# VH-VL binders against q9h9l3, part 13

Target 1, 176 residues: q9h9l3
Amino acid sequence: PRKMVAIDCEMVGTGPKGHVSSLARCSIVNYNGDVLYDEYILPPCHIVDYRTRWSGIRKQHMVNATPFKIARGQILKILTGKIVVGHAIHNDFKALQYFHPKSLTRDTSHIPPLNRKADCPENATMSLKHLTKKLLNRDIQVGKSGHSSVEDAQATMELYKLVEVEWEEHLARNPP
Key: E = the ipSAE of ESMFold2; O = the ipSAE of OpenDDE; V2 = 0.75 times the mean of E and O plus 0.25 times the DockQ between their complexes.

## First folded at step 1 (VH-VL)

Design F1i (framework fv_fezakinumab)
Fold by ESMFold2-Fast, scan of step 1:
Structure F1i (fold): chain C 176 residues (1-176), chain A 118 residues (1-118), chain B 111 residues (1-111)
Amino acid sequence: as target 1 above (176 residues)
Amino acid sequence: QVQLVQSGAEVKKPGASVKVSCKASGYTFTGYYMHWVRQAPGQGLEWVGWINPNSGGTFYAQKFRGRVTMTRDTSISTAYMELSRLRSDDTAVYYCARDENWNYFDLWGRGTLVTVSS
Amino acid sequence: QAVLTQPPSVSGAPGQRVTISCTGSSSNIGAGYDVHWYQQLPGTAPKLLIYGNSNRPSGVPDRFSGSKSGTSASLAITGLQAEDEADYYCQSYDSSLSGYVFGGGTQLTVL
């Protein structure tokens, strides 16, 4: 069977007024939640806005950060050929400047059965924090010190496991 | 009252180790980075490293790697800096200093004098 | 050896203006990292005087001001008073050293 991983990225603001989202951290976990990759990543452009309240990224994290080009190569080696789970994962792929096949992509922000289990409208885009609280009875992304991409990747994998059998059967009958 | 209280002066022989403590009060200990900065007698300030009390993560200046270890105990809001294989030129006042991750030091301990002599 | 360059001493009479320079390079101040300033009275720990190039913490009088341009920063003290006699240090971050860097310190004497 194809192996499955979950990914979560943190972005900082680069470009004019910090409006461009650039990759600054990436965490990847396996099916059981074990960390396969977790690195701070140095953007090639000057960081204008660390977005610390959300990203958890601070200037000190850039000191030992892996340059973007090198980190991207490492990450792609892990993702290639695997089922990749994420939440609003198009943002992560955009930051990585990477295309992952739709047939191997699972986005927990766009799985109707997951929203149904959380008593939310099936077509709504619910936050990772809300779904995790509702379905796993766990608080993530607490406080103002920023998010942990490891914590977010782990929660994302656990959420997908709740609907995995149902959703994989749906995808087999309705290929993307 | 927001303050950092450091342990008392130490006198050590070359080759020994010293462990300095810094107890925080009046703020959320895990919300701020803790840095260590030293100052040799009559000399300027020199950065040693930092610890993130929330995660336990550390980062040290290249000059001190292999000789310095920073730890913390969140139950008593205390940070520690241990410096091993002491040399006479390690004689200095060692300060702990708080950083809300803006990369400046807004609150300082009063310093711990470490004297290394034969 | 300090990474940032400050004059070792500066002096002035009460009521005068003094300026303390802090010169860096392309890996620190020139790379866009902020400059912060500390005042150290004799026998005491340093105290934050200016942060983020030009901001004053609560309790620091507006006689103290900071500025930054290119690879250098300056601390200006107007209306000099006897209690201003102290050592002053600039501080930034250096990407090539992957660490925090200080100036060598400037001793201000009020004549």
Scores: ipSAE 0.005, ipTM 0.494, lowest interface PAE 15.5, mean pLDDT 88
Fold by OpenDDE, second read of step 2:
Formats: structure tokens, sequence, C-alpha cells
Structure F1i (fold): chain C 176 residues (1-176), chain A 118 residues (1-118), chain B 111 residues (1-111)
């Protein structure tokens, strides 16, 4: 349905010694995995570390990147009013300098039934890569080219679908 | 030609169950959440719950948990709402409504009157 | 009792301006959730009138307008016409209930 989207962001290092995580790419997919948004984003501050190994971001991607303020507006428009699914999604929201209502947020890194299904401790924080491999039998984040935020967002959505009914029922009984 | 066609009026005894259907046409059934809203005679609108036609996931208002079951048949683009252990105060017109953007209902069925009386 | 509070009735003469209030709380309208409005003519199903606080669907005349501020919303009808006689409902989302909520409805009478 159109009410549910999954988001994944890639960040680069800015500020002193590149310790500040700044949004450099954002991908949003719908319930079916269709890409609604996928843009490179230009941070407001100078990039010190592209973190390419993990982010997949290179200098060339910033040439025509969307300025952060504009991208943020676009992304927020897409997210507004929707259930937003993500993995460790607090990092994405932090990079966006935006916090979605908790009642409309689904973090696949903190869903006990999902971990249980993957034969993991319910209260452990498992990686997206691990859960995807265990439950979807799919390899993501492989190679040296860095992560694909589209791929990660799609995987996140598919993982959530596995426990959607159970988790939504749980949330109904235990609203955040 | 986008519309929701609901089943006909029902008359039930207290304690019985009723199942109302809602057939969607003119759009992709699985692309939108389907909600149920009821309205007692002379009263306001009351949200019952939603179903995700794609996954079958549901979420019910607390008031109806344990008595309501929402299902769907994607092959015929039809949503169902079943309400059990009926009582007189369940007498109402039950509407199915399409959720456009997780916020509002842009398409409504004509409603199904369910009368519960001894 | 409805989660959102509306006046039970309002009235106006043709050509006049009327407003219908919708009062919520910090868990719904005050939490930033959009308010939507529906018009229900006698004997018919509700119809979407305003979405996203102030947007009009196609076919809705511009004499209908919506606004939102704080924990409340308002529907304004200018140039009141006889055909506007109906029930009006506001709707939003409540985080504490994790569900959709309606106002109690307002009956508009055109004098």
Amino acid sequence: as target 1 above (176 residues)
Amino acid sequence: QVQLVQSGAEVKKPGASVKVSCKASGYTFTGYYMHWVRQAPGQGLEWVGWINPNSGGTFYAQKFRGRVTMTRDTSISTAYMELSRLRSDDTAVYYCARDENWNYFDLWGRGTLVTVSS
Amino acid sequence: QAVLTQPPSVSGAPGQRVTISCTGSSSNIGAGYDVHWYQQLPGTAPKLLIYGNSNRPSGVPDRFSGSKSGTSASLAITGLQAEDEADYYCQSYDSSLSGYVFGGGTQLTVL
C-alpha cells in the first residue's frame, strides 16, 4: 500500500576529522519495492571523508547532487503521514535532521519477532545484511563498491513484510 | 469508474456474526489500505480498522479487538469485515473506505446496514 | 465520545460565512497529524471535502476552506448555499491510539 515506505540513507563524513555524519544519498521505496526517491545529496559542509567503502559515495556523485535543504524538503514530503520502515532508522532521521512520529516508525533492527524468525536473540541488534541473508536468502552489501541504499531499503521492506501482521498487532496493544 | 461496491443489508440476532463484503474496481486493489468505518443511526463516524490488501495485515481499533476480523480476496479485489458476538449497539451502517495516503479516505462505499435485534 | 470535538450544530443564511471547529489534543492534531474533512449529505456516504488541512479535491468549490493551528482545526464555508446543508466530520490520526479518529460531527443547517 501507498501508506508504507522504506528508507535507507548513506552518509559521508563532515566537520572536524570527518566525524559528523552528513546525508549524501537517500533512497525511498514503496511497499512493492518500487523506487520513489533516490538522490545524491550535497551536504551543507565540506566533505572530509566520503566513506566510500561503506557508503558507496564518490566525489563524482556530488557534482550534480541535490542540496541538502532541497532534498530534505522532498524527502519529508514523501514521508509525511506514512509508516516509515528502516533499519537502525534513528541514524537516517538524525542525518535528515528530522524525526518521524514514533507511532509511524518501524525499525527492523528492533523487532523481536523478526530476530526470532532468524534464530537470533530477540533483544539483539542484528545487521540488515545478516537478517537479509537468513530470512530472504539474499546477499546484500557485497563487494567493494559500497552499499546500495536502494537495495538496502528494498531488503528492509521485505523483512518487515515477514512480520508485519504480528508486529502491527503488537503495536496496537502496546502503542509507543 | 473507480468505486467500492458493498454487500446488501443484513439482519442479525444478538450473539450472531455478520460478514460484509466490499469489492473494489477501477484501481489496483492491493495498492491501497482498506478501512472500515461504521455509523450508528443518527450518530457519528467510528473507525473500526484497516487491512493491507497486499499482505493481509490488519490493525483494529481497541474497541473491536477480539470481535472483528478483516480479510481480503485479491483474486476478486474484495475486502471483508466480519463482526462476531453482535449486540444491539452494533447496529450501524458499515462503510469500506480507501486510504489514499495513510491520512484520509478518498473513496467510500455506499455502506451496508447491519441491524442487530432480538 | 469522539476523540475530536466538534459543535453539534451550526446554522447560517444563504450567502453567509460559517465555520466549524475541530478540537483535538497533543496526541493527534497537536502531534502534527493532518486534519481532513468530510461532507455527508442526508442518506449518503461521506465524501472527502478537505484533505491535508487545507487542500480541496477536484470538484470541491473554493468556498470551502480548511485550516489548522495548534491542537485545533477549522472548516470555513463562504457563500453558504442550500446544498451545503449536511453533516460535516473532521478526521485525523491519534498516536496514543495508533488509529484514525473522527470528530463527533456537525450538522449544518441553511436557514
Scores: ipSAE 0.021, ipTM 0.567, lowest interface PAE 5.8, mean pLDDT 93

Design F1j (framework fv_fezakinumab)
Fold by OpenDDE, second read of step 2:
Structure F1j (fold): chain C 176 residues (1-176), chain A 120 residues (1-120), chain B 111 residues (1-111)
Amino acid sequence: as target 1 above (176 residues)
Amino acid sequence: QVQLVQSGAEVKKPGASVKVSCKASGYTFTGYYMHWVRQAPGQGLEWVGWINPNSGGTFYAQKFRGRVTMTRDTSISTAYMELSRLRSDDTAVYYCARDISYYGDYFDYWGRGTLVTVSS
Amino acid sequence: QAVLTQPPSVSGAPGQRVTISCTGSSSNIGAGYDVHWYQQLPGTAPKLLIYGNSNRPSGVPDRFSGSKSGTSASLAITGLQAEDEADYYCQSYDSSLSGYVFGGGTQLTVL
């Protein structure tokens, strides 16, 4: 069996209007929730909007931030060959300008058994915050200081663990 | 039965654009990623990119970013690949291929291919 | 040029055993990504031959087999038949390129 990691990224706004989401922090945890990677990342383009309320990113975090190209290499090295768990993970991969194999990807925002366990519609897209509160009785993304990508990654991993056996069996038994 | 029917051969001038279609049938179109792979005459296979027919999300090989656009029309279960700023080395047979989704990263069904010829 | 390296050609007589190698690196096959194989008959589209290193889709005879070890994979064909004459491609994923990759292809000639 492959090793499993969970990833969560924070993005800032770049481009003329700040509408381009650029990676500014990335956190990766292992199956047990241990932090494998947690770095502030410097986008290649000028930051127009730090989106601090949501991202938790401030200007001072960029002073010694790891350049994007370097960080990307480090992150990809960690992800290579592993099952990667995330919530709405397509956004993280987009920010990383990276595509992880679908067979090795687990998106907790699209796992029907997880939603069912939370008494949510199976095909609905629920927030990480809601699922975490409902299933783990834990509050995340509270306050005005912004999100913690480490907390989010850990929560994502814990959520997936609740349905891991069922979902992995589903993936294994259901041929195309 | 799964079928992927592609549009006919195209002849284009350098600098022009080409849009190839791939109509899917025999399965739930939005349930599987669609890939595009090309093959130059007498050469090997080259991956171009994929589209998620459900969301419209795309991911392209670095080589084609900025020149390729993949779209879909779910109402007619059709995927499209548009390649712009064509040059002679874009001459190839372009295939659409269905992804196996979460069960793997291989292509279990292929279209018959569309020949795109770029010549002055 | 291809990320995965295949011999350009192999040949064998009917009934013989032939093998086609697919050599990758630490960023693809060596990283644990599965290898898949496709058969392309002359003038036709590729057809899935082997998936997940060693699995055969329905309709593929058991004389076709795949294996993977280290940074390389191999396709073996036993009891070679005339209809096996085709091009064969291995395929995997490369994390460094963030994309799917193919071998250069191997032309199999049945003598």
Scores: ipSAE 0.006, ipTM 0.573, lowest interface PAE 11.1, mean pLDDT 91
Fold by ESMFold2-Fast, scan of step 1:
Structure F1j (fold): chain C 176 residues (1-176), chain A 120 residues (1-120), chain B 111 residues (1-111)
Amino acid sequence: as target 1 above (176 residues)
Amino acid sequence: QVQLVQSGAEVKKPGASVKVSCKASGYTFTGYYMHWVRQAPGQGLEWVGWINPNSGGTFYAQKFRGRVTMTRDTSISTAYMELSRLRSDDTAVYYCARDISYYGDYFDYWGRGTLVTVSS
Amino acid sequence: QAVLTQPPSVSGAPGQRVTISCTGSSSNIGAGYDVHWYQQLPGTAPKLLIYGNSNRPSGVPDRFSGSKSGTSASLAITGLQAEDEADYYCQSYDSSLSGYVFGGGTQLTVL
């Protein structure tokens, strides 16, 4: 059977006024939540804004960070041929400069059954933090020191598992 | 009780190298970054660099790159800082100080310091 | 020269309040990095006094408090006592230097 992983990336600001999001950390977990990959990644462009409050990334993390080109190769080897789960995952793929087939992509920010279970409008884009609290009774992204991409990837996989059977059946009848 | 015990005072000539040790006890040595901070007589605190005792990874302040080397020995919970090509203005008390890995940004325990005097 | 700016000295009488400022820039305090404070008694190593802008470690009296606003932080000492006579240092992280930065230190004299 086709294997499934969940991904969460942290981005820093590069380019004019730090408005470009560049990959600076990537975490990938398996179906059971075990960590398959978790590395700091050195962007090819000058970092203007570490966005530390959200990313948790500091300059010390860049010292032994894997250069983007090398990290990208490692990450794509893990993702290729697998069902990849993420939250607002288009941002992660953009930062990776990567196209993953839509048929193998699962975005927990755009799964109507998840919103329904959380008593939210089916067409709304709900935050990972809100869905995790409502459906898993767990607080993530706590405090002011930045998010843990491992914690976020693990929560994302657990959220998907709540609707996996229903959503996979829907996709089989309504291919993307 | 957390303790950081540093090696004794050193007197060196210009051009020599010095290696200061810092032996940790009372906690898991590999769970916390170790920083080195110096203080010239009558002057303020100056950050030198850090070592991650778990990985052996290091990062040095730009001023000291090429002259400083930080290492550790996990079997005896000891961190080392070696400073080469000593100058008279390297005369200072050198402190080791503990920081929490990943989520830490402050130095919660300090060694008593090692005075390094560079003269003659 | 120190990256963070502190006054070189401050003085007060027993029972009074003193404040010590710590001024940074957009690459450190202004970038959202926390400020921590250390007390150094004569002839001793620095000791953590305040961490994370305003938190006290166990054993530090509530007479010591910290605050942060914009690119600056302040340490306040109320009910000043003779034993408070020491050097005080602020510390943060600087993103442009990729390193930890200290203030120049403030010598507190209790008159």
Scores: ipSAE 0.005, ipTM 0.475, lowest interface PAE 16.0, mean pLDDT 87

Design F1k (framework fv_fezakinumab; at its last look DockQ between E and O 0.02; V2 from the best seeds 0.00; counts 0 for: pae E 16.9 > 2, placed apart)
Fold by OpenDDE, look of step 5:
Structure F1k (fold): chain C 176 residues (1-176), chain A 120 residues (1-120), chain B 111 residues (1-111)
Amino acid sequence: as target 1 above (176 residues)
Amino acid sequence: QVQLVQSGAEVKKPGASVKVSCKASGYTFTGYYMHWVRQAPGQGLEWVGWINPNSGGTFYAQKFRGRVTMTRDTSISTAYMELSRLRSDDTAVYYCATGWYDSSGYFDYWGRGTLVTVSS
Amino acid sequence: QAVLTQPPSVSGAPGQRVTISCTGSSSNIGAGYDVHWYQQLPGTAPKLLIYGNSNRPSGVPDRFSGSKSGTSASLAITGLQAEDEADYYCQSYDSSLSGYVFGGGTQLTVL
């Protein structure tokens, strides 16, 4: 079986008016929740909005941040050939300017059995925070320090593990 | 102005260890990664690894993993590179190098280098 | 044996134009990583000559220029001068190695 990793990214605002979401932190964990990668990342363009409230990113984190292109190379090396689990993962891939094969991607925001297990509508998009609370009885993204991408990645992996067998079987019968 | 002052030449026997120092000045030491690059006599440049002086985090080239240890003392703005289990092909000039520009990924300041000679 | 390939040597007469090639692969230059160039005078440490494919640091004459296309990069020196005699190295990053990589170096001789 293929190795599985979970990814979560934090973005800051760049470009005019800070509307461009640029990667500023990326965390990757393995199946057991061990951290494989966790780095602050320096966008190629000037940061206009740190979005600290959500991202947890501050100016001081960028002082020794890994340049985007270097970080991207490191991250892609980790992801290549893996089943990649994430929540609303299309945002992470967009920020990475990289798109993982669909057949090797697992998005916990679009897994009906996961929503069903959480007593949510199967076709609804639920937040990671909500699913984590309902299914894992765990509080994430609490406090005023912004999100922890490591914590979020770990939660995402744990959520997927709850439905892994069922979902993998489904995907095997219904390849994307 | 930026200066990287390295320790003096070393002569070591095979199997020994060597620790080279690099004292930085003229900029915020903890603000930029410190890299190490070596050059064997008459040969090209080879990247060894980097240290984040702020956190102490390191990343080494695969070739040197298990033999190289990079450290720093922020109180004196000094980075260290230690290479163990030395062999003859470790004979080289070892450079510390850092970057000034925000879009790092290159080395715009270099020390003068430290010659490490490994011989029986 | 270097990850990036450079010609071992190039030569030119004063005032001429010379070019030094740097050939990479899909895991470095071809992957979109920038190429940087260094000049190393005899007995000295390398000096940054070009960064970000085509940018010159302060103090570097405009007769030095860099370019990148596909899996290769090039350093051009116009109006060649005696003091340009040195070794030149290209440098990039390789995703497969997760590390910085250099070319083998090119020795430039001014005739």
Scores: ipSAE 0.022, ipTM 0.595, lowest interface PAE 6.5, mean pLDDT 92
Fold by ESMFold2-Fast, scan of step 1:
Structure F1k (fold): chain C 176 residues (1-176), chain A 120 residues (1-120), chain B 111 residues (1-111)
Amino acid sequence: as target 1 above (176 residues)
Amino acid sequence: QVQLVQSGAEVKKPGASVKVSCKASGYTFTGYYMHWVRQAPGQGLEWVGWINPNSGGTFYAQKFRGRVTMTRDTSISTAYMELSRLRSDDTAVYYCATGWYDSSGYFDYWGRGTLVTVSS
Amino acid sequence: QAVLTQPPSVSGAPGQRVTISCTGSSSNIGAGYDVHWYQQLPGTAPKLLIYGNSNRPSGVPDRFSGSKSGTSASLAITGLQAEDEADYYCQSYDSSLSGYVFGGGTQLTVL
């Protein structure tokens, strides 16, 4: 079987009015939830809005950050050839400026069986927080200090494991 | 009590490699970056790089890229710094030091240092 | 050459006050990055003395204080004691180097 990892990224606002989302932290965990990568990342552009309420990123964290070009190389080395699980994962790949094959991508925001288990409409886009509470009985993204990308990546992997057998079978019969 | 215990002094010839260890105790090894900082005899402090013991991720000062490799073994709470293609001006005391992950970039606790002497 | 500039030496008598300066540039202290200070007694490893411009770790006496303004920072030591004789280093972060930077060190002699 192919190796599987889960990813979650935190973005800060760059560009005009802080509208551009630039990578500022990335966490990657393996199938068992062990951390493979978790670093602050320094965007190449001036940070206009730290979005701290959601990202948890503050100016002080940038001194511990790996520059984007170097971090990107490290991250892509981990992701290449693996099944990558994420929630609304297109946003993470966009921030990484990276294309990952659809056949090796699993997005927990677009898995109908997962929504079904949560008593949600199959084609709705549900938040990671909602699915994790409903299906794992855990509260994540609690408080005003920002999200933990490690916590989010771990929750995302656990959510995928609930539907893994069913969804992999579906994908084998209906290749993307 | 936090302790960082480093390996003993090394004498190397130019062109050789040296590997220094730093064994941590008294705190959560995976909760802090492990930095390496060197000091040539009678000179100031120079940052070499860090490893994140939790992930194994590393970041090195530009001067040392291609010559330094940092690793760790979480089962024994030990970090390693290997420096290759040694030159006489690599003669220095090499310190390991911790840095809290969410800090503004200071070094909390320091090992006692490992003297590396490079001479022909 | 060190990135941050410190005087090579300062001296004072017991009970006096001394100040050690640390001068940076727009890519480090001037960019708003914190300044930290370390004390190094002869033959020993550096010890964190001040972090985040003005905070003291547990066990550091209040006669040690730090401040920062513009592109520079300062370490003040009041009530000098013989055991304060040591080398003192400032440290910050430099955005142009994407790395941690140190001052050249200041030797304090207690006369």
Scores: ipSAE 0.373, ipTM 0.782, lowest interface PAE 3.6, mean pLDDT 91
Fold by ESMFold2, look of step 5:
Structure F1k (fold): chain C 176 residues (1-176), chain A 120 residues (1-120), chain B 111 residues (1-111)
Amino acid sequence: as target 1 above (176 residues)
Amino acid sequence: QVQLVQSGAEVKKPGASVKVSCKASGYTFTGYYMHWVRQAPGQGLEWVGWINPNSGGTFYAQKFRGRVTMTRDTSISTAYMELSRLRSDDTAVYYCATGWYDSSGYFDYWGRGTLVTVSS
Amino acid sequence: QAVLTQPPSVSGAPGQRVTISCTGSSSNIGAGYDVHWYQQLPGTAPKLLIYGNSNRPSGVPDRFSGSKSGTSASLAITGLQAEDEADYYCQSYDSSLSGYVFGGGTQLTVL
């Protein structure tokens, strides 16, 4: 059986008016929720907007942050050959400048059985916070310090476990 | 609804130890640091330290190093603070509070406090 | 001595404005670290009142405001009300201590 990890990233704004999303933190957990990776990452471009309200990233986090190229190498080594679970995971891969094989990618924002369990429209894109509240009876992203990528990655893995058997069977019948 | 429920008041003699508990609910326990803050009667607030519930890693204010131990049990979402070799000036209310460990961190939610009295 | 200095007490009549100062040093507020404020009503735990120098959590009236300049911060309360009678603490981070620091607290009396 293939190993499975969950990933969550926090991004800051770079480029004109801070509209480009650049990686500033990445957390990876294993199937049991143990942290495999959790680092602040220094983008190669000037940070225009820390987006702290959502990202939790502040200037002080960048003082000892791992440079993007080094962090990317560390992260990709962990992801290689594994099933990677995330929420709206295309944004995480875009920030990593990386394309993980679709057959090994699981996106909890686009799993119809998960939406059905939450009494949500089958093909709607639901937030991680909403799904976690409805299906795990837990509030995440609480407080005023922004999101925790460790918390979010752990929640994403637990959500996937609720539908893992059904969804893996579906994907085996319907290869991406 | 975030809630931090602390253990009951304790009366101790000098030289003893005390262990205070803080049970968390309404959020992901392992996703945020737990801080301990104390307040002697009629006095201000004093930060004791933090524990990372995910790793079990700790950091203590210098005044308490060597006398304080912070632990947690993730299976019951509970943090603990143990203070040893108690003195009368350790008489205080001990709070747990949620927060992040970064240099911009603040304490979002607080327990109701546990009074520890050290006297003969 | 508290690391951050606050006046021990301040008073004001209902409807007035009061200001509580919080003075630090080059290793905390002067190094650019944020200042946060807590309200403690008699017999209760502290509650977050202001974070990140000037942000109000939900449920905190807009008559509470915070600011920071240089090595000092200030909490202002306008339209003073009887229920504002409490202790107020500032808090920051100190790089020399590698830890969190509080002011000594200010007792606010509503006359």
Scores: ipSAE 0.000, ipTM 0.496, lowest interface PAE 16.9, mean pLDDT 88
OpenDDE, second read of step 2: ipSAE 0.000; ipTM 0.545
ESMFold2 (binder alone), look of step 5: mean pLDDT 94; pTM 0.950

